# Miniprotein binders against q56419: the designs that were tried, part 90

Target 1, 326 residues: q56419
Amino acid sequence: MEGRTLEEVQEEVFKRHGVLVPKKELEDLAKALEEAGLLLTEKVEARLKEEEEKLKRERPMRLAGLSYPEGEREARAFLEAFRASYPGEGEEARVLLMPHLEPSRVPEVYGAALAALEKTPPPERIYLVGVAHRPLKEKAAALPVPFQTPFGPALPDLPALQALDALLPFELFNTPLAFREEHSLELPLFFLKGRFPEARVLPLLVARRSPELGEALKVVLRDFPGLLVLAVDLSHVGPRFGDTPLTRTLAEEARRRDLGFLERLAEGEPEAALAFLGANPTRIDGVEVVASLLPLLRERKGKVLAHRLDLEAPTLSAVGAGTLVL
Key: E = the ipSAE of ESMFold2; O = the ipSAE of OpenDDE; V2 = 0.75 times the mean of E and O plus 0.25 times the DockQ between their complexes.

## First folded at step 7 (miniprotein)

Design m27
Fold by ESMFold2-Fast, scan of step 7:
Structure m27 (fold): chain B 326 residues (1-326), chain A 84 residues (1-84)
Amino acid sequence: as target 1 above (326 residues)
Amino acid sequence: GSEDLIRELEQAIREAEELAKQVEEHLKAGRVDEAIEAYYKLAKLLARISELARRLGDEELFREAREEAIEAYDEARELLEETK
């Protein structure tokens, strides 16, 4: 009844059921619905506060048994199967761009990332930069707690996180709840922890471009060297994403934009990569991460190891995924 | 508005001056851990000053405050390395 008058509700009930409901009875019903809404709001608020408190201690797995196996043995076999799905050899990575899309949809792309990690010396820490799928209070955030994985907890690099926080014009640890359901960190972390079990992590989310994050990270990486991972998906096209149904032409445009973006990054030209996309009509979610990390990407040459535009035929939609080594 | 940003900037500058004095006092007293903490706080406040300057279009203050933020951070790191 929200947005309707009691008189309109009374008329509607009479038309459907032939019963004229007294005004007081409708007023009592409206009050009961308002009170139920208030109670639901209070219950939701209490639950969110409880969940936020739990996140101050650790970040539990959300996608275990769904996107990856819960058990360590099964998780290890899963990693090996994904690596085997990519027939090529990797390249050493100082910066790795990899997807956060459901792994089973693009196994060869994750396999390419694993191949790169095999050629990379074990880092002391991983700067894992994902995309916020929920609002952040600031442009970026981090959660300084252990993240659970089937390979054991990925421990936070507290000294490096504190150093990063000290160089930022905002509080880095600003939105714990945004990390509760965040596949852009959880899915890449599964693969990274499986390959580098002793590496500590800086789990970072970008909601909007934050040049100050990239500038601060450049300073922190000097004192706390590690592997930089950009966990981003590429084009998002079709009705699932509020767009027109996927056509052959739109799919070709999405592939062209994905590859043009990645190839310019591989040339060490991140500004050119952003300019190439213009208004970002195919909705590459890596744009805000790349725009935030410009100082770390300039003049770093590398190689695109894999790319796929994964089609979801029933919805006429597609998501692009790629692996880039710099 | 711009007037609010200017007041925030002036307040931040005053707080940075006070933190710089606290750092000097801690160093003189041999309180290394407190000096490190104060240097990190000073770096963050200088980063905030640089952001406020950027929003106000003061490119020179933005650059100066950012350089000072990195300097305060570097001093904290140097002290931490001396005590490793």
Scores: ipSAE 0.794, ipTM 0.935, lowest interface PAE 0.9, mean pLDDT 91

Design m28
Fold by ESMFold2-Fast, scan of step 7:
Structure m28 (fold): chain B 326 residues (1-326), chain A 84 residues (1-84)
Amino acid sequence: as target 1 above (326 residues)
Amino acid sequence: GSEDLIRELEQAIREAEELAKQVEEHLKAGRVDEAIEAYYKLAKLLARISELAVRLGDEELFRRAWEEAIKAYDRIRELLEKTK
């Protein structure tokens, strides 16, 4: 595997199996290969630097032709099919929680998100907050470049991003390579850009709890109002996530846990939602995002539009997904 | 450790004081772009001071530093509006 980056290895696995391998597992594998004299670390470093320079200009599509169609016409038909999978009308959103797992696995949940966006006035900008699946140098990061989509480039809101950076105790524009292959931003962005083609975007990743991010965003949203989108998946259950193979009981517990979390958020009680998860231990990747954004979620009442627990192949594992409007 | 955090905090406060003086000098001289740059650095440093205060358990310093960070940010917005 000479001359390949860890990100390229993750991409190969994702393309072939629809699963994103944690970077730590790939780092452990890379060390084993290096001990065998197979990994060329200097070439890996040079290629990473090259990719980082490319990301200063734009973020290309990585999942086009895999998770969504490349062409604009096909992409619009794809959105219509997802919207049609949800029988309801939706609700207006000031804050939208939606998933980032493969859309075809939970079409009704993405359909519910589209229904909510139909009832939402077009925002000037979207604060898109995803989960970092690769380590960040800081607790959070942003990439201030156009993100390519089949509907044209989603342009960054540079003034709002600079305003946010000014209020953070760390450099916001860190770890650009973490954005090269990040489905928690790319998949929700496909749907958001299709519905709001003129909206600018603040693409944000959270790796660890950052109350500073929530406090800064509260100030920035005052001057740069927009739609806040939390792109998070819910329960992760089964062997892939440290549990036994999926059973009826484990699936029912996961559904109850997901819905209890979402309903507390819908009541405007994000601390109660986090406490509920603490009392009912689980693996939910949205916890760090919610914990970071507390000032933006308090006292906002809303509605859970959809929830599904999807079986993940090839393991007997499942991932929860939901749509919540606040 | 906490000794390292305290030293970082003391250094950050000194840097914030110098940046505040630079802002005043730039504004008096009509150097608006330089004032904005200095305010940007000041806002970020005040946000860092507020983070260090939380880590050290100093609630009052956190509140004061964060309020000053917001004021510096507001001054940046005001100056940018005037230069449009």
Scores: ipSAE 0.434, ipTM 0.820, lowest interface PAE 3.1, mean pLDDT 87

Design m29
Fold by ESMFold2-Fast, scan of step 7:
Structure m29 (fold): chain B 326 residues (1-326), chain A 84 residues (1-84)
Amino acid sequence: as target 1 above (326 residues)
Amino acid sequence: GSEDLIRELEQAIREAEELAKQVEEHLKAGRVDEALQAYYKLAKLLARISELAVRLGDEELFRRAWEEAIKAYDRARELLEKTK
């Protein structure tokens, strides 16, 4: 009954039951509903404060038992199955672009990422850059706490996070609640922690392009070298994303768009990659991440290991996913 | 408007000057940890000045402020290495 007035409620009761409900009874009901809404709002606010307080100590798993197994043994077998789904060998990565889409939908793409990680020497730290799916107070944010995984907690690199914060024009640790339900970090982290159990992590979210983040990261990486991971999905097409229903032609356009973007990144031309997308209008999840990290992507040549456009038939929608090493 | 950004820039420059003095005082007193933290705070404020310069369209001020931010950061890192 959101937005319904007492007069409208009384009119509907009269139409359906031929009885006029006394105005005072409707006023009493409206007051009770408003008071119940206030109590529900107070409970929601109290719960959010409780969750924010918990996030000062650790980030718990949210997708365990849903997107990946909760137990360590089962999680290891799950990881091995993804690696087995990719028949190729990897390439060493200094920068890795991988998806954050539900892994079971694009197993060969995650398998390609795992193959690259097998060829990569264990890093001391991983700069894990995901996409914010909830509003941030600033253009970017980080959460400096252990992230729980089936392989044990991924520990934050506190000195590197503090160094990064010192070079940013905003407070880096600005929106803890945005990390509570964030699959763009949790899903890639599952694979990264499974492969590099000793690596510390800088869990970073980008909401809007932040050239200052890229400039700061370039400086911090000089003193705190590590693996840079861009956890981004590619084309988003169809009604699920506020677009027209997927057709064969639109799917082919999305694949061409994704591959053109990735190929330009692989040539060390991230500005050309962004310009290519500007000339071919669509939503790509990673645009704001790539635009933020330009100084880290220029002149780095690499290889596209895998690409898939995953069809969501029930919604006539699709999401692109790829693995790129630089 | 640009007048609000200029006022914010002027305030940030005043705060940076004060932090630079605090760094000198800490170094003179042998307070290495406090000097290190003050350098990190100075770097952040210089990064803020560089952001304000971008919003004002002042490319030269952006370059100078960002160069100074990196220098303050580097001095903090040098202090940390000396205390290892």
Scores: ipSAE 0.775, ipTM 0.928, lowest interface PAE 0.9, mean pLDDT 89

Design m3
Fold by ESMFold2-Fast, scan of step 7:
Structure m3 (fold): chain B 326 residues (1-326), chain A 84 residues (1-84)
Amino acid sequence: as target 1 above (326 residues)
Amino acid sequence: GSEDLIRELEQAIREAEELAKQVEEHLKAGRVDEAIEAYYKLAKLLARISELARRLGDEELFRRAQEEAIKAYDRARELLEKTK
């Protein structure tokens, strides 16, 4: 976001080339550049409209061949390898908190989620709540189309999505383009579809605290019971996230905050979990999702199955990940 | 600002009153599918009224509108279950 004034441009040209560019020529050049930029903007807008139209039919895979295998056989072997990375038997989940960061960085945490899913009866539908990494027109959004996976398309639960929309003070299907590239849904969905291939999905994104979403979901879950999945990462610390380089003390603080947050959720005390974080100095991105879903998390006791703070050595930064069953 | 929220609230209340009347007429005429659709629309409009009331600091209207939104939704669900 750096702009230069016409006077600054004129002064620099004079200093470098010893020529004073006439005002009219400089203004004409600036106008031509603005018009070129406008034409590029119009082309970008047309491309975005085309992509938005495609999203009315389906949501294609974006991370196949990068974060997970494209082929079904290879995807199945990949999923089983993640399960094998966690030595535990898991715990039945009615609510599952799992990460959405790159799976290869925390395979045992995804393995713990898979272990929980193995102990969980197959749900008719999954409420998959991720974190918006692009702006939404409203506090939350959903996309009511099939999401492609290596295990076949994850089909939307249209009746449940319509019921949810009917209880919200805003249009639920408000920002299709935010779903075009959204790893907080795509990565957890890969694991969920691999374990529950017949389950329909409500793919939901939260950008900001939406207590009305949690209240509406509580009502909808009564009529459309299913598995609630919070796809959230925990602490984000280090220079990549605006901090000083990671020290032992900062890493210990991040682990303490991650575990204190998860343990309070496991006690059925989501307000206490949020209060424990205070100003959220380690940037747990799950805060907005938990704050939106309070009515669904209160008085539900559970267990933290796994936690890791993954060190990104080249940037001296780290991201926390955990698996919690409620 | 506040004036825009008040105008939107007043309009939403008028629309909710008209929609509630349409629901009754659909039910009397045996138009069950239309009544279900109208109940879902009424629930959404009541949810909008609830949000506008919250933003204006009217806590009583907020709670009452939220309760009425859930009731309209419940009526739609009851009708849907009977007509499977």
Scores: ipSAE 0.768, ipTM 0.930, lowest interface PAE 1.0, mean pLDDT 90

Design m30 (at its last look DockQ between E and O 0.01; V2 from the best seeds 0.00; counts 0 for: pae O 5.8 > 1.5, pTM O .737 < .8, placed apart)
Fold by ESMFold2, look of step 8:
Structure m30 (fold): chain B 326 residues (1-326), chain A 84 residues (1-84)
Amino acid sequence: as target 1 above (326 residues)
Amino acid sequence: GSEDLIRELEQAIREAEELAKQVEEHLKAGRVDEAIEAYYKLAKLLARISELAVRLGDEELPRRVWEEAIKAYDRARELLEKTK
């Protein structure tokens, strides 16, 4: 009988029998409903505080058994299948752009990322920069705890995270709950941890562009070299995103925007890549991350390995995903 | 408003000056770990001062202060390397 008292039930039933209740009984009912609503709010807040305390110790898998296998052996076979979806060779990456879209939707795009990782010397650490899908208290955030994966925990690089925090105008460790459901870190991390099991991780989220983050990371990467990963998706088009149903014209525009963006990044021209998007009419969600990281992307040339604009059949919408090495 | 930002900037500058003095005190007393922590806090305050100056539209202060933030950070790193 959580959320209801016997008296609340009796009064509700009493009203549904069509009898008019006295004004005092209605006032008593309104007070009881207000108290029940406050109690429910307090229960939710207590639960969230419990979850926040758990996140101060570790970040558990949330997508095992849904987006990737829970067991290590099955997870390794999963990685092999994704690599096989991309028949090409990778290239060494100092910076890797890869998606965070559901892996089964863009298997060759994740396969291209794996191909790049095969050519990349194992880094001591990975700067994993995702997109915050929940509000952050600041422009960016980190969670300095182990992230669980089927391949074991991805351990945080605490010295590098502390150094990064020291160069930011805001507290870096500011919104643990934003990481609870954040797939933009968990999905790429599965692939990264599977290939680089010894690398530590800096799990970072960007909510709004922060030039300060890019300048700070440039200094931190000097002292704590590692692989920089932009875990971002590209165009978002169709009714789920406020457009009319997906047409060939809208899909062609989205593909053109995605590829033009990626190619300009591949030329070491991140400002030109952002300018090419203009008002970002196809809603590339990598924009805030790229805009934050300009100092790390300038003059760094590379190659686009893969791209797909993938249809969401239930919503007649599409999301773009790509793999870029720099 | 701009008056609030200027007040915040002035307060941050005074805090940074106080931290710089604390670093000197820690170093003279041989409290190296405390000096490292103070240098990191100083770098953070200088980064905040730089960001506030950008929001106020200053053309030169952000770059100068950011260079000082990096210097404070570098000092912390240097001390950490010496105590390995």
Scores: ipSAE 0.834, ipTM 0.949, lowest interface PAE 0.7, mean pLDDT 91
Fold by OpenDDE base, look of step 8:
Structure m30 (fold): chain B 326 residues (1-326), chain A 84 residues (1-84)
Amino acid sequence: as target 1 above (326 residues)
Amino acid sequence: GSEDLIRELEQAIREAEELAKQVEEHLKAGRVDEAIEAYYKLAKLLARISELAVRLGDEELPRRVWEEAIKAYDRARELLEKTK
């Protein structure tokens, strides 16, 4: 139908059907939508700016009352129940790999992390390295503010954060809005703060592998010793992640990848762990974090305490979670 | 038939006008998330309006409306992702 004007079409529709397409109404609607869209954008931007300004002071809880209890008493009972879900004993951790998955999905994996923390002397500070599920301006970021928890605020270690920033080739304190709803920090921090109420925290996010981060942290850890925590999930398989529904074969492959990754980390061979994954066909979440922290993981031997591949039945998808101590 | 398409188009336009008002009301009330959802529904409805207009033989208006629907959809999605 090459070359007919809108007017010609309106006239044809009118001639054929006796109905005038309300062109003006459609144009007015399109204009009203454009105006509403602009207004919406302005309002969202203003709100985001306000939220960013709030994040200069503190990071509020987002998952309190959802993923964990808001009240301190209930939160302590929650920790105890999670610890009880893991029947084993922990080991002292200098490096702890733990999940950031919804706690109710993998209670025994968090229980294993708690068991490790029971055997760990209280650190002065915790380097909590999560996965950025939102874009960062840089490869990694930090938020140097208190993080709210049911156990009180997790206070930042500003001197150590400043030392880290000074050693990085990029501004560490970038993309504060990425921290607002980042569960990869919030969920692990609940357990960490509950166990070590006096520890300062360095909340770090990794979006892309940063060898510079690992080298900088290695130097910072010398002058500012602490517990290193990798808050990472493992395989992500099924329809939510672009696969077919979970099958026995797919689950076995996910478990093989997860365990093979964790075992090589436990042997002190993080490069071998990464190489084992290759193209990462089961989408292990923690790859960029591990790749960033290679200098801190090399030659450290440890133990896999727990692993689970948890089925999300509504989506026939599964996520792997593990706890590793080094 | 064409009469049914016209009736559907007229109904879709009325619904779109109501959704546009809801977006404005939500924005005025500071209900940004609800405004985004309403805007997203509106974008889908505009796409439907565009499709109906094409079926009725209008190629130009549908294209414009479709382009605006896509822009609105993409914007609503982007804003929704920023607010999540």
Scores: ipSAE 0.017, ipTM 0.435, lowest interface PAE 5.8, mean pLDDT 86
Fold by ESMFold2-Fast, scan of step 7:
Structure m30 (fold): chain B 326 residues (1-326), chain A 84 residues (1-84)
Amino acid sequence: as target 1 above (326 residues)
Amino acid sequence: GSEDLIRELEQAIREAEELAKQVEEHLKAGRVDEAIEAYYKLAKLLARISELAVRLGDEELPRRVWEEAIKAYDRARELLEKTK
């Protein structure tokens, strides 16, 4: 299966579509698809090429009507309801860490991000760094097209994207199809566009640690200043993620691990934050993003505004989410 | 294998040398837009050389080459600002 295990496929389907598919059902489906010759066929290749051509013009909404409302008026009310769910005040952000988990599961955390955006001067551009949930040809990628939202299209900052590409040892615009269904960009972008409708965006995905990306971004931000947003989820714990069933003790450990990670980032010590996670860094999908952006996170102090470990009772599993301003 | 990386590094260095000559030729001919594109391409090749040097275990060369990549990028930016 394209070199992936069925467990990885199951987890990836959940992350992309929010649906947990039992391993046996995936095995039965994979066998049927392989026997039908649908995997790795010319027909599949032709379809993917067609989808790639469409992405040269724009990135359409995929989660409208599912994770957020399609209409602008309803989307505005939805966004304001999330802000209202957070009772605190925000703080100005030059770097914002926010989740990309389904917003309705952690409304206070997204509300905290909105509070920070209220205190932040409108940026000319947003560097939106998400996590690749599909394989990339390189360690990172970007898609230089308008991203549709209920608040209108988020326009790409083409000069800044070209400048970034020029400082990278690989082609930045290398995997358009990875952006077709990517909630780590789409969900944060909904909130960012709602608050900063005039800001252009650099939609960036990280698949694997790229120190080169962080070094290049440090240079580009000097010439193209903007808001840096890390769209990162925290701990993934429980059977759904290959762990034991969640207990009160394990949930407390996950909360402590998330907060220890975030607090070290807030002290401007991102290497210490990565080291604190220890032997299970793969259970925080944002590790590769943070490791890539070290030059932008060092010596920058800030504050954790919110944290929640969202419990999924049917699977005895949980996902951590937080809002951090730097 | 390290031999493949060395071969790739040698090729990238030759390409960067040729591109640096093209930058000079474009500037002498007053082809500012082509010079900007060539500077951006040179910056990318220098970034690639830096990465290859890291993968080969070099400790000094990557930083020096990365500084040259930033210089090529800065030259492109200076030319872009002048042509506004």
Scores: ipSAE 0.799, ipTM 0.936, lowest interface PAE 0.8, mean pLDDT 88
ESMFold2 (binder alone), look of step 8: mean pLDDT 83; pTM 0.797

